VHH binders against q9vxt7. Designs and how they scored, part 22

Target 1, 187 residues: q9vxt7
Amino acid sequence: MPRPVLLIHGGAGDISDSRIAGKFAGIKQALRSAWGLLSPDNGSGGGSALDAVEAAVRSMELDENFNAGYGSCLNTSGQVELEASLMEGRDLRAGCITLLRDVMHPITVARRLMEKQRHTFLGGAAAQELALATGSERLQPGALVTEGARLTLKEFEDQVAQGKDPFFARTELTDDKPVPKTDPSGE
Below, E stands for the ipSAE of ESMFold2; O stands for the ipSAE of OpenDDE; V2 stands for 0.75 times the mean of E and O plus 0.25 times the DockQ between their complexes.

## First folded at step 14 (VHH; framework vhh_5c3l_4)

Design Z2 (at its last look DockQ between E and O 0.55; V2 from the best seeds 0.00; counts 0 for: pae O 3.6 > 2)
Fold by OpenDDE, look of step 14:
Structure Z2 (fold): chain B 187 residues (1-187), chain A 127 residues (1-127)
Amino acid sequence: as target 1 above (187 residues)
Amino acid sequence: QVQLQESGGGLVQPGGSLRLSCAASGFTFSSYAMSWVRQAPGKGLEVVSDISGSGGYTTYADSVKGRFTISRDNAKNTLYLQMNSLKPEDTAVYYCARDKITYKTGDFAIAYDFDYRGPGTQVTVSS
């Protein structure tokens, strides 16, 4: 059996240079979180690709450097509406969640949906019910909202108020931290 | 033939230090990122630290940040792990591993593979 490969994409958007270091670090952390589960020689009997992928995404969902969970972009009402999808290639399975609220790991909910094989896509109240019924913790309202996300929304609101383009919004704020020089060798 | 061989493990008391080395051969050492990984009893493999081919970039697991330092000497084809302030939870077999890591700037995509690993060296932290 070929050795596993883990591919992580940290997102694209209007990302300032000051955000690069944090995102890169976050991706690396996701890799570390996942690799122990992915490695066939991990000494624990090996892990599945699903376990590794879920672990990686869970890591990113916790990292405010991304907008996959904690620190997600807000809707116009200032709320986090979470989405996640999971696909499994061996058996051609999929699970998708949308409009999930106040749950830390939407990817886990998506996996649960996929594994149940009853539905491929759930949203809103149905997704919420699945999440809670299958063991997800209900967070306090607004627990996933970061200051950065609020400021981004405010910026958009101001933009609209000024009569500017209402169809474009920044998804990333600039922080004041300089980005260290990275090694050109691929890391 | 790619070869990796760890050394420097042993028994130390909590708060002690160890320096691990990994001798590499059979490939262009400087062209590959390298990692230290460890496996504690009853636990899975954990990536401890990694370093880019040139040594200009390093990362650490949260559990070892501030205590461990990864480095490399490309002229000697050697990878190092300086471990300070060791804790009982650091007890594990430590492995040197060759990484196949590539990343693309702009959209932050990374490919990660782990194709070779040494036989490992035992690190035991105990009173």
Scores: ipSAE 0.034, ipTM 0.349, lowest interface PAE 3.6, mean pLDDT 85
Fold by ESMFold2, look of step 14:
Structure Z2 (fold): chain B 187 residues (1-187), chain A 127 residues (1-127)
Amino acid sequence: as target 1 above (187 residues)
Amino acid sequence: QVQLQESGGGLVQPGGSLRLSCAASGFTFSSYAMSWVRQAPGKGLEVVSDISGSGGYTTYADSVKGRFTISRDNAKNTLYLQMNSLKPEDTAVYYCARDKITYKTGDFAIAYDFDYRGPGTQVTVSS
């Protein structure tokens, strides 16, 4: 029988030496929290891979070393905007969430969307309603904002105030030159 | 033939200590990351601790951090788990596992892909 394998990719690009240990520890914690959930389950429908993937991403959403949930990059208004998606291989079902706010685990909301089977992609107010109606707690404003994310935004604002031309893309590459989700040129 | 054999389990009272060993043979031990994995009664598998092939990087589950220490002696092809301040919740079968996937810098992708595991050693912490 196939042995369980769980792989986590922690992001593209060069990682500064000062941040390597935190990302390594965070990926290992996500692996540890999730790997044991990969089991054949004769008494229940499929979903152990979904359970493991959700658990791994929930671990990363709690970990400020990753641009997910707690510790996400801030937009230029100083706010966290959340995205998550997942897909399963059995029936190729998917759930995609965007522009969600103040919910600790957007990956769980994406799973709930996939399991309802009415829509594949949901954003904004509709995603917010789904999250709350299916049991997610609305966090206090700012609960997902970290000091690291604030300092990154302040450095960006200082560069703009000095007349510098910020060049940004959507993706996170390094903590030394953060790339916010939104910039003047757009993505 | 790849072989992994755990030893050092037993019965111990809460607060006690044990040291587990895993003798490895049939492969280049220093080329592989290794893990200790446990299964408590009625529970699923939990990866307790990991160590890189060189021994330079170690990680621990929160439930054991500060109490357990993973180490390896590549000259003796042996993996160790020093377990201190044992609790009844640490009661489990402990397995030594070889991870097929090595760590890669840059893209920073890490996997658990355990291709060989020993038969396990029982650790029982009575209360």
Scores: ipSAE 0.306, ipTM 0.684, lowest interface PAE 2.8, mean pLDDT 81
ESMFold2 (binder alone), look of step 14: mean pLDDT 82; pTM 0.834

Design Z3 (at its last look DockQ between E and O 0.04; V2 from the best seeds 0.00; counts 0 for: pae O 12.1 > 2, unsure alone 63.9 < 65, placed apart)
Fold by OpenDDE, look of step 14:
Structure Z3 (fold): chain B 187 residues (1-187), chain A 127 residues (1-127)
Amino acid sequence: as target 1 above (187 residues)
Amino acid sequence: QVQLQESGGGLVQPGGSLRLSCAASGFTFSSYAMSWVRQAPGKGLEVVSDISGSGGSTTYADSVKGRFTISRDNAKNTLYLQMNSLKPEDTAVYYCARDKITYKTGDFAIAYDFDYRGPGTQVTVSS
């Protein structure tokens, strides 16, 4: 059995030096989570590549060092709109979710779409229905909003109010504030 | 009532060592992943290390990897942090934290949220 290879990218942005360590730690956590499933020697039951990838992304969705779920960038209304996509190369399958709200793990919803549905791409109400019908918990409104995300939006609003560039918004704060990890869904 | 109490902090010179302890009570200690977090002056809260309930899984921040070791004694309801090769940048208040939610894959566990923290213990590394 060939040794598997796992690559994870934690994204890019206007990241302050103080936040770099957290991002690396988060990536490594995702790697550990995924590798635990992928490695045949780990006794975890021999997870598939899909299992590993999903696990990695789920980890990142919970980690506010990323903007993949909890701690996502906000729209202009201060809301989180989630996206996720999953591709499987052996059978050339794909699933994509957009405009999903108040669900902790959009990647899981994307996988469900890929595996169990006849659509490749669902958004909005349809995505929401799929998520809930297939077992995702509906979170309280705002559960995925972090203080960091709120402050980022505020900075943008202030920028716009000052007549500055309305087409640029930071995705990361420049200052280091206490922002603990959290999982609002408990999943 | 859940209680966490850190001890073992103090003043050390660069290159020195400290061993922090955290006494836990009011819950089934072995059922929870635990973390050490720290806050340096003017900085945010940083997760230093975490350990699964059984102790079989540990993680470390890059800044402390190779220097710090997290461990636990579930029979004593105690969490430990061995800190070696201390640097001035390790100066912070160190907190013991109970992980509210963990993500587990086999023996691997990742901490996401903390529902309880101790009052903290000051660690100062200075010449």
Scores: ipSAE 0.000, ipTM 0.217, lowest interface PAE 12.1, mean pLDDT 85
Fold by ESMFold2, look of step 14:
Structure Z3 (fold): chain B 187 residues (1-187), chain A 127 residues (1-127)
Amino acid sequence: as target 1 above (187 residues)
Amino acid sequence: QVQLQESGGGLVQPGGSLRLSCAASGFTFSSYAMSWVRQAPGKGLEVVSDISGSGGSTTYADSVKGRFTISRDNAKNTLYLQMNSLKPEDTAVYYCARDKITYKTGDFAIAYDFDYRGPGTQVTVSS
């Protein structure tokens, strides 16, 4: 069989020690949800790299440990604003979505944009219309909000009320420790 | 000349147990993450479980959590899968696989890139 490879980068920001285990588990779940879709075997769901990437990101969008979909950071109005993008290497097609609301899987909307439309980038009302017209369900307000995201916003608001610079507000600590080794071959 | 050889498969009744082994040679075993990957009849490959080079970190597919236990003995260059409470849907060929690439960053980058795999061992769970 062809040797499929799937790699997930879990985000660019600093990760506190208290969140490391959840992030690791979430990345592994996304890998497990998606890797088999690269298999060439019949009956396995073997398919394109696009199918695998979409499945991996959908897993992360359901996982509150990631700033994607469910449990995303809130804007200053206490709402989740969604973004996703997707690109494929065969024909260099791309789809980019921003300012989307109340849909569970913005990555799937980004794929629909890439496949069904001539635009590469849509936001706001246009992105919302695309999502609904192509089969996404509108979730109830607040369905993507978690307690953790609300607590983070409250800490931010408390710092603003104290006259602090909101650009530097933080509600989690950062440790100076090395990232735990998860695979010796990657050292 | 990396070599991986699975053993311990067979026919078992539902609810039974098996312990799979994978003998490794031709590389520094403790330096590599290892996985058990299975292929059920007519299905694609599924990563069942993986374990870090030291053995300190393990993960499991949801379908096997609480029933299967991955382990390794780096002194014996051997990977194991203890399979308890077996179900008919666990029927598959089980492969021992070596993972080639793992990023280590402050942002966590993890891959499945299996560069070597054994010939597999058949597990059949049937009445």
Scores: ipSAE 0.344, ipTM 0.706, lowest interface PAE 2.5, mean pLDDT 81
ESMFold2 (binder alone), look of step 14: mean pLDDT 80; pTM 0.814

Design Z4 (at its last look DockQ between E and O 0.44; V2 from the best seeds 0.00; counts 0 for: pae O 9.5 > 2)
Fold by ESMFold2, look of step 14:
Structure Z4 (fold): chain B 187 residues (1-187), chain A 127 residues (1-127)
Amino acid sequence: as target 1 above (187 residues)
Amino acid sequence: QVQLQESGGGLVQPGGSLRLSCAASGFTFSSYWMSWVRQAPGKGLEVVSDISGSGGSTTYADSVKGRFTISRDNAKNTLYLQMNSLKPEDTAVYYCARDKITYKTGDFAIAYDFDYRGPGTQVTVSS
């Protein structure tokens, strides 16, 4: 029987030093939220790798330290557009959701799409209908927007107004105080 | 090469307290997140608490928040778990574990697999 392993990759690219501690704490929370689901003997009532992955991502979607759900990057209209995907390894079934709005947990919608097995990829109004029909709450407009995300968009807008090329603009506010040395703890 | 040794377990009545210790060697202790992980009879591993390398950040499972306190002394290469208000549900073997963390510029990942852990110390909470 396989020994369970759960790994969370926190994102590619440059993460500002001011944000790294929050991302570490958020990944730890996601790991703890999901770990018990990998073993039925832990009183979880039975679990699977899919259950664990969904739980971990749902934890990150509630955490404004990640670009997922609450606190996601804003488009140029100041709105949150949601993406999520899920794939299982045994039969390579997948569910992919794009352009979803005002739903807290797009990863759960992606799982529901995978389980319906009609389509692998769904977006926009159709994804919205699936989310609501399968029990997702429609949030009030703006519920997923955070001050941090708004300030990041404002920095982008300021750079455009100054004639700069924001193609590689940061998804988070910058910090000019880099960590002096490499530290596996993320502090 | 990595060596972890837990101590401080024992028998205690419900409502009692224990302090667990973990002596660490064979690695730069202050550079790693450390965890307390427990295994109740016939069950898998449950992560109880984590602490950052400096001790500045801590996390707790919901089942132990407000009752357990993780700490570390980097000068003594020692990890601690103060357990108060113990319940029969806390009965388990408690392990000290070094977390597997990969962090380089451009990449960031954390995994629970717990390959680096001690032999454990038994905590029994019994009426």
Scores: ipSAE 0.254, ipTM 0.638, lowest interface PAE 3.4, mean pLDDT 81
Fold by OpenDDE, look of step 14:
Structure Z4 (fold): chain B 187 residues (1-187), chain A 127 residues (1-127)
Amino acid sequence: as target 1 above (187 residues)
Amino acid sequence: QVQLQESGGGLVQPGGSLRLSCAASGFTFSSYWMSWVRQAPGKGLEVVSDISGSGGSTTYADSVKGRFTISRDNAKNTLYLQMNSLKPEDTAVYYCARDKITYKTGDFAIAYDFDYRGPGTQVTVSS
């Protein structure tokens, strides 16, 4: 059996220099969160590839440096609508969730959907029902909204109010303060 | 030939401190992320902390945050782990490991593995 490889992508967008360090750190954290499950040297017996990728994404869903959960971009109503998808290549399985709200880990919900093999794609109320019925905690409304996300939405609203392009909005959060640039050497 | 050698382990009382070192050779040290990993008896390998090639980025396991500090001296090809406020649950063999990481600039993509690890140093925290 070939040695497993874990590959994480931290997203793309209008990422400012001040955000780079945080995103990179977050990616590393996701790697570390997943590696213990994936590593063949793990004396605990290891986990599956699915366990590893879920762990990685769960880590990123908690990290406001990403927009996958906590700190997600807001809709025009100021709400977080979560999406997640999971694919398994060996058996060609997939699960996808959209318009999920107030749940910490949409990737877990997507996995649950995939494993049930009843549906491939659920959204809105159906996704919400699945999440709660299968053990996800319902968060307080707005729990996933960050100040950065709110400000980004405000910027967009102001942009629209000024008669500018209504089809473009920033998708990257702003930092409260500048972060020192990190030397990419050895990374 | 890539070589990693840990030192600084030993027996300490709870609340005590240790400083681990790892001497690296056989590769461009500053070009690699380095990690401290540990294995407790009967448990799997746990990543404790890692540090970027330049030292500008670090991560820690939740269990050691605020107590452990990873650092490196690229001029000396040495990795360090300062361990404070040690607990019995920190008892393990600690390994220095080289991260096999490929970073894709711009997209924040990383491929990750461990490719080399030292023989380890025993850390025992006991009253």
Scores: ipSAE 0.007, ipTM 0.232, lowest interface PAE 9.5, mean pLDDT 85
ESMFold2 (binder alone), look of step 14: mean pLDDT 82; pTM 0.829

Design Z5 (at its last look DockQ between E and O 0.03; V2 from the best seeds 0.00; counts 0 for: pae O 3.9 > 2, SAP .698 > .668, placed apart)
Fold by OpenDDE, look of step 14:
Structure Z5 (fold): chain B 187 residues (1-187), chain A 127 residues (1-127)
Amino acid sequence: as target 1 above (187 residues)
Amino acid sequence: QVQLQESGGGLVQPGGSLRLSCAASGFTFSSYDMSWVRQAPGKGLEVVSDISGSGGSTTYADSVKGRFTISRDNAKNTLYLQMNSLKPEDTAVYYCARDKIAYGVGDFAIVYDFDYRGPGTQVTVSS
């Protein structure tokens, strides 16, 4: 059996040095989550590359360091709108979710879409319906909003108020406190 | 028992240099990536630099690039941080940390958290 290769990218942006530790720790956690599934000795009966990738992203979705779920950047209304996409290369399958709200793991929803092979891309109400119908828990409104995300939005608003560039904003704070990974949904 | 012990910290003037050392024991040193991390007063923990088990790969925080050099002597189980052109903002407690990837564990490389860290050494840059 060929040795698997797992590559994870934790995002790019104006990441301050103070946040590097958190980012790195988060990547490690994601790697561990995924690699455990790929390892032939994990006792789980063997995981697929797809399982590993999903696990990695799920881990990152719980970590505000990656703004991929919990701690996502907010829209102008202060809301989290989630996106996720998954592609499987062997069979050339894909699933994409956009404008999903109040769901802990949009990547899982994307996978469910991909596996159903009925649609490649769902957004908004349709994505929401899929998520809930297939077992995702609906979180309380605002459950995915972090203080960091709120502050980032405020900074942007202040920037705009000052007549500065309204199209680009920081997505990372410089002095964010690390927050433990938690899964509000318990999934 | 895994042990890490930093040394080499002290008080220096801006523009000065220090060389930190970390003595490691209780594990196969060359199998682990190692990091220097620091914590300034009132600030969170910051990763300063890391180096792969073999020493073939290094990374640096932007704030220290070009000034700091991480290295290791696997024969001596020692991690080093050469700090040049020190600035007041470099003032912090510096920690040696075992982290990241353990090589040669089974057929796979395994990623670890910061599972061990030394007590730290104080670096103060002040005129």
Scores: ipSAE 0.035, ipTM 0.278, lowest interface PAE 3.9, mean pLDDT 85
Fold by ESMFold2, look of step 14:
Structure Z5 (fold): chain B 187 residues (1-187), chain A 127 residues (1-127)
Amino acid sequence: as target 1 above (187 residues)
Amino acid sequence: QVQLQESGGGLVQPGGSLRLSCAASGFTFSSYDMSWVRQAPGKGLEVVSDISGSGGSTTYADSVKGRFTISRDNAKNTLYLQMNSLKPEDTAVYYCARDKIAYGVGDFAIVYDFDYRGPGTQVTVSS
């Protein structure tokens, strides 16, 4: 059988020095949680590349070090809006979700769309209905919001008030500010 | 020829300790990240811990954090896993594996691509 390989890209853009260790650890955790799903020795008849990719992204969605799920950037109303997409290379099937709320794992909803729906792209109320109808738990309001995300929004608002260019606002605090840590939702 | 050889496995009681070693040859050991990977009976492979080529960066699976310590001695071409507070669920064959790192400019990406591993050493934790 072919040698399994899993690669995770941790995101583009400027990464502050204070955040590098957390992002590295988070990517490693995602790799550890997912890589074994590719192995024929996993004890359940092997995983698929889709299973491994979903598991890796689910790990990052729980990790407040990433702009995904728990700890995502907030919109200007202080709320988390979620996006995810997934594509398989064999048949080029895809599922794309946007404007989803209060669901821990938007990547799983994207996979459900790809596998069980005729549409490739859903957003808003339709994506919300799909998530709940296919078994996603509706989280309590605010469960995905972290103090770090609130501080980042405040910094953005302060820069706008100073006349700065909001197009390039940071998604994380600088090295000079404390980085709050919270337990992820989902227990 | 790349060779990796694990040693130090055995039978130990719950709460006990073991130190695994992996002797490496046939490559520039300090240039490669190394991992410990285990396979419990009837289970798939689990990456237990990773260490950078310099030894300066380590990571651990949640199941072993606080109990296991990965280290390396680049002068002796040897990788180690100190295993404390052992539990029955730690029973497995433990493999020493060589890994690659990939990343891009202005961001980074990490890959698990284990191109070589040893034959493994059995660890059994039973009362």
Scores: ipSAE 0.198, ipTM 0.604, lowest interface PAE 3.9, mean pLDDT 81
ESMFold2 (binder alone), look of step 14: mean pLDDT 80; pTM 0.804

## First folded at step 15 (VHH; framework vhh_5c3l_4)

Design AA1 (at its last fold request DockQ between E and O 0.56; V2 from the best seeds 0.00; counts 0 for: pae E 2.4 > 2)
Fold by OpenDDE, fold request of step 18:
Structure AA1 (fold): chain B 187 residues (1-187), chain A 127 residues (1-127)
Amino acid sequence: as target 1 above (187 residues)
Amino acid sequence: QVQLQESGGGLVQPGGSLRLSCAASGFTFSSYAMSWVRQAPGKGLEVVSDISGSGGYTTYADSVKGRFTISRDNAKNTLYLQMNSLKPEDTAVYYCARDKIAYGTGDFAAAYDFDYRGPGTQVTVSS
């Protein structure tokens, strides 16, 4: 078999220097988790491409340095509405979910939908029902909302109130604080 | 043409130390994150450590944390791996690998494919 390629895109736009450290660490963590599954002889038992991709996205969903899952961008009501999608190229299957709430790993729900092969896209109450019926835990309301996400929404609202064009509004916070270097020892 | 050349491998006893170097050419060295990867006999490629283009950020596999240190000298186009407290399970061919540009372009992306790597250097830890 050809050697696998694992690629992660962790965001686009005007990403401030203060966010680089967290994104670097987060992307590398996601890559490591996925790569371990792709390498059968590394003790992980040789997972599929789907297993690896799901693992990578689950890692990112836990990391507030990415604005999906925990720390998701908020809607105008200050709530998290989760989206996730998964595709595989062998059998040309896909699973997509939207407007999911209070679930830690929407990518897993998307995979479950894909594997059921009944629907390609599911949203709202139906997505919620699928998540819970297939073993996802319902989190407490607001559990996925971070302070960073709240501040981002506030900034957006303030810009709109000032009459600025919201078309170019940022989805990530920026600050002027210098980015600290990581421990050289890796601890 | 992208070129990477590892050096510094050898035979050491358990508890010993080695310092690996990687000479890079054919690209703007400081623009790319770099990685050390290793392949033990009968095993696949394992990512040992990563370092950002500037050298300010590093990551490590759990198996080497506290023992290995990755660093770089961008003025010399050189990547380093200081390996202390070596164990027999660290025995492998070690490769220097170039990552994709992860910052400064409006996109934040990274990949593991390790297509751009050197011929490797053998590290053997044995009593």
Scores: ipSAE 0.826, ipTM 0.924, lowest interface PAE 0.6, mean pLDDT 90
Fold by ESMFold2, look of step 15:
Structure AA1 (fold): chain B 187 residues (1-187), chain A 127 residues (1-127)
Amino acid sequence: as target 1 above (187 residues)
Amino acid sequence: QVQLQESGGGLVQPGGSLRLSCAASGFTFSSYAMSWVRQAPGKGLEVVSDISGSGGYTTYADSVKGRFTISRDNAKNTLYLQMNSLKPEDTAVYYCARDKIAYGTGDFAAAYDFDYRGPGTQVTVSS
């Protein structure tokens, strides 16, 4: 039988040279965290593919080098809004979470939604209730905000104040390096 | 066509050192991240270290950080692992493995499948 394979895609687009080291370390940490759940250990079974995918995404949600969980992009009010989705191939079950706040691991909430089998997509107050009811800890407001995310929002606000279109200005940056990398895993 | 061959294993005392080598052929070596992966008796594969295609970026499992050093010589198509301060817990077969995904231009991605690995070299750390 074919051996397990684990692939992580860290997003599309160019990445600056200054971020390559962190991205490399982060994606390899996510791979190592998840791989152990697929490998046999001392006669105890490894985890499922779902367990491995969840573990990989949880690793990236803790890692400020990715736009997921800790260090996610901020909305225009300076807040982190979380999304995650998960699908499995056996029965094609899925769980999709949006507009979640102050929870470290939205991917785990998405998995719990998938496993309850009642709704595929849940957001806002209902997603928040699910997260807390299934054991997620409510973090203090601002716990997921990083300095990098604040600086990115500040640059957006500065460009709007100058009358620029920050969407197109960001896509036209000349400071990107020639070896592109992708950002976010949870967007 | 992809071929990887490890060497340099052996029996050492606790606290000793070994240097593993891996000769690679059949692919563009510098285009792929490489890993050292070990399998202790009765255990699954543990990835102990990774190195980028250029050699400029490295990572280590916590269990070996500060004791092991991964490196590569892209002109010689050779991967290395310097192992210092060896412990009995480091006893394993050590494999040289290639990432499934080429490290190049475009999207940022990486994969473990370990179909592309050598036959391994035994490292035994005991008195």
Scores: ipSAE 0.421, ipTM 0.760, lowest interface PAE 2.3, mean pLDDT 81
ESMFold2 (binder alone), look of step 15: mean pLDDT 81; pTM 0.823
OpenDDE, look of step 15: ipSAE 0.420; ipTM 0.750
ESMFold2, fold request of step 18: ipSAE 0.408, 0.341, 0.415; ipTM 0.744, 0.719, 0.761
ESMFold2 (binder alone), fold request of step 18: mean pLDDT 83, 81, 82; pTM 0.844, 0.827, 0.836
OpenDDE, fold request of step 18: ipSAE 0.013, 0.014; ipTM 0.281, 0.301

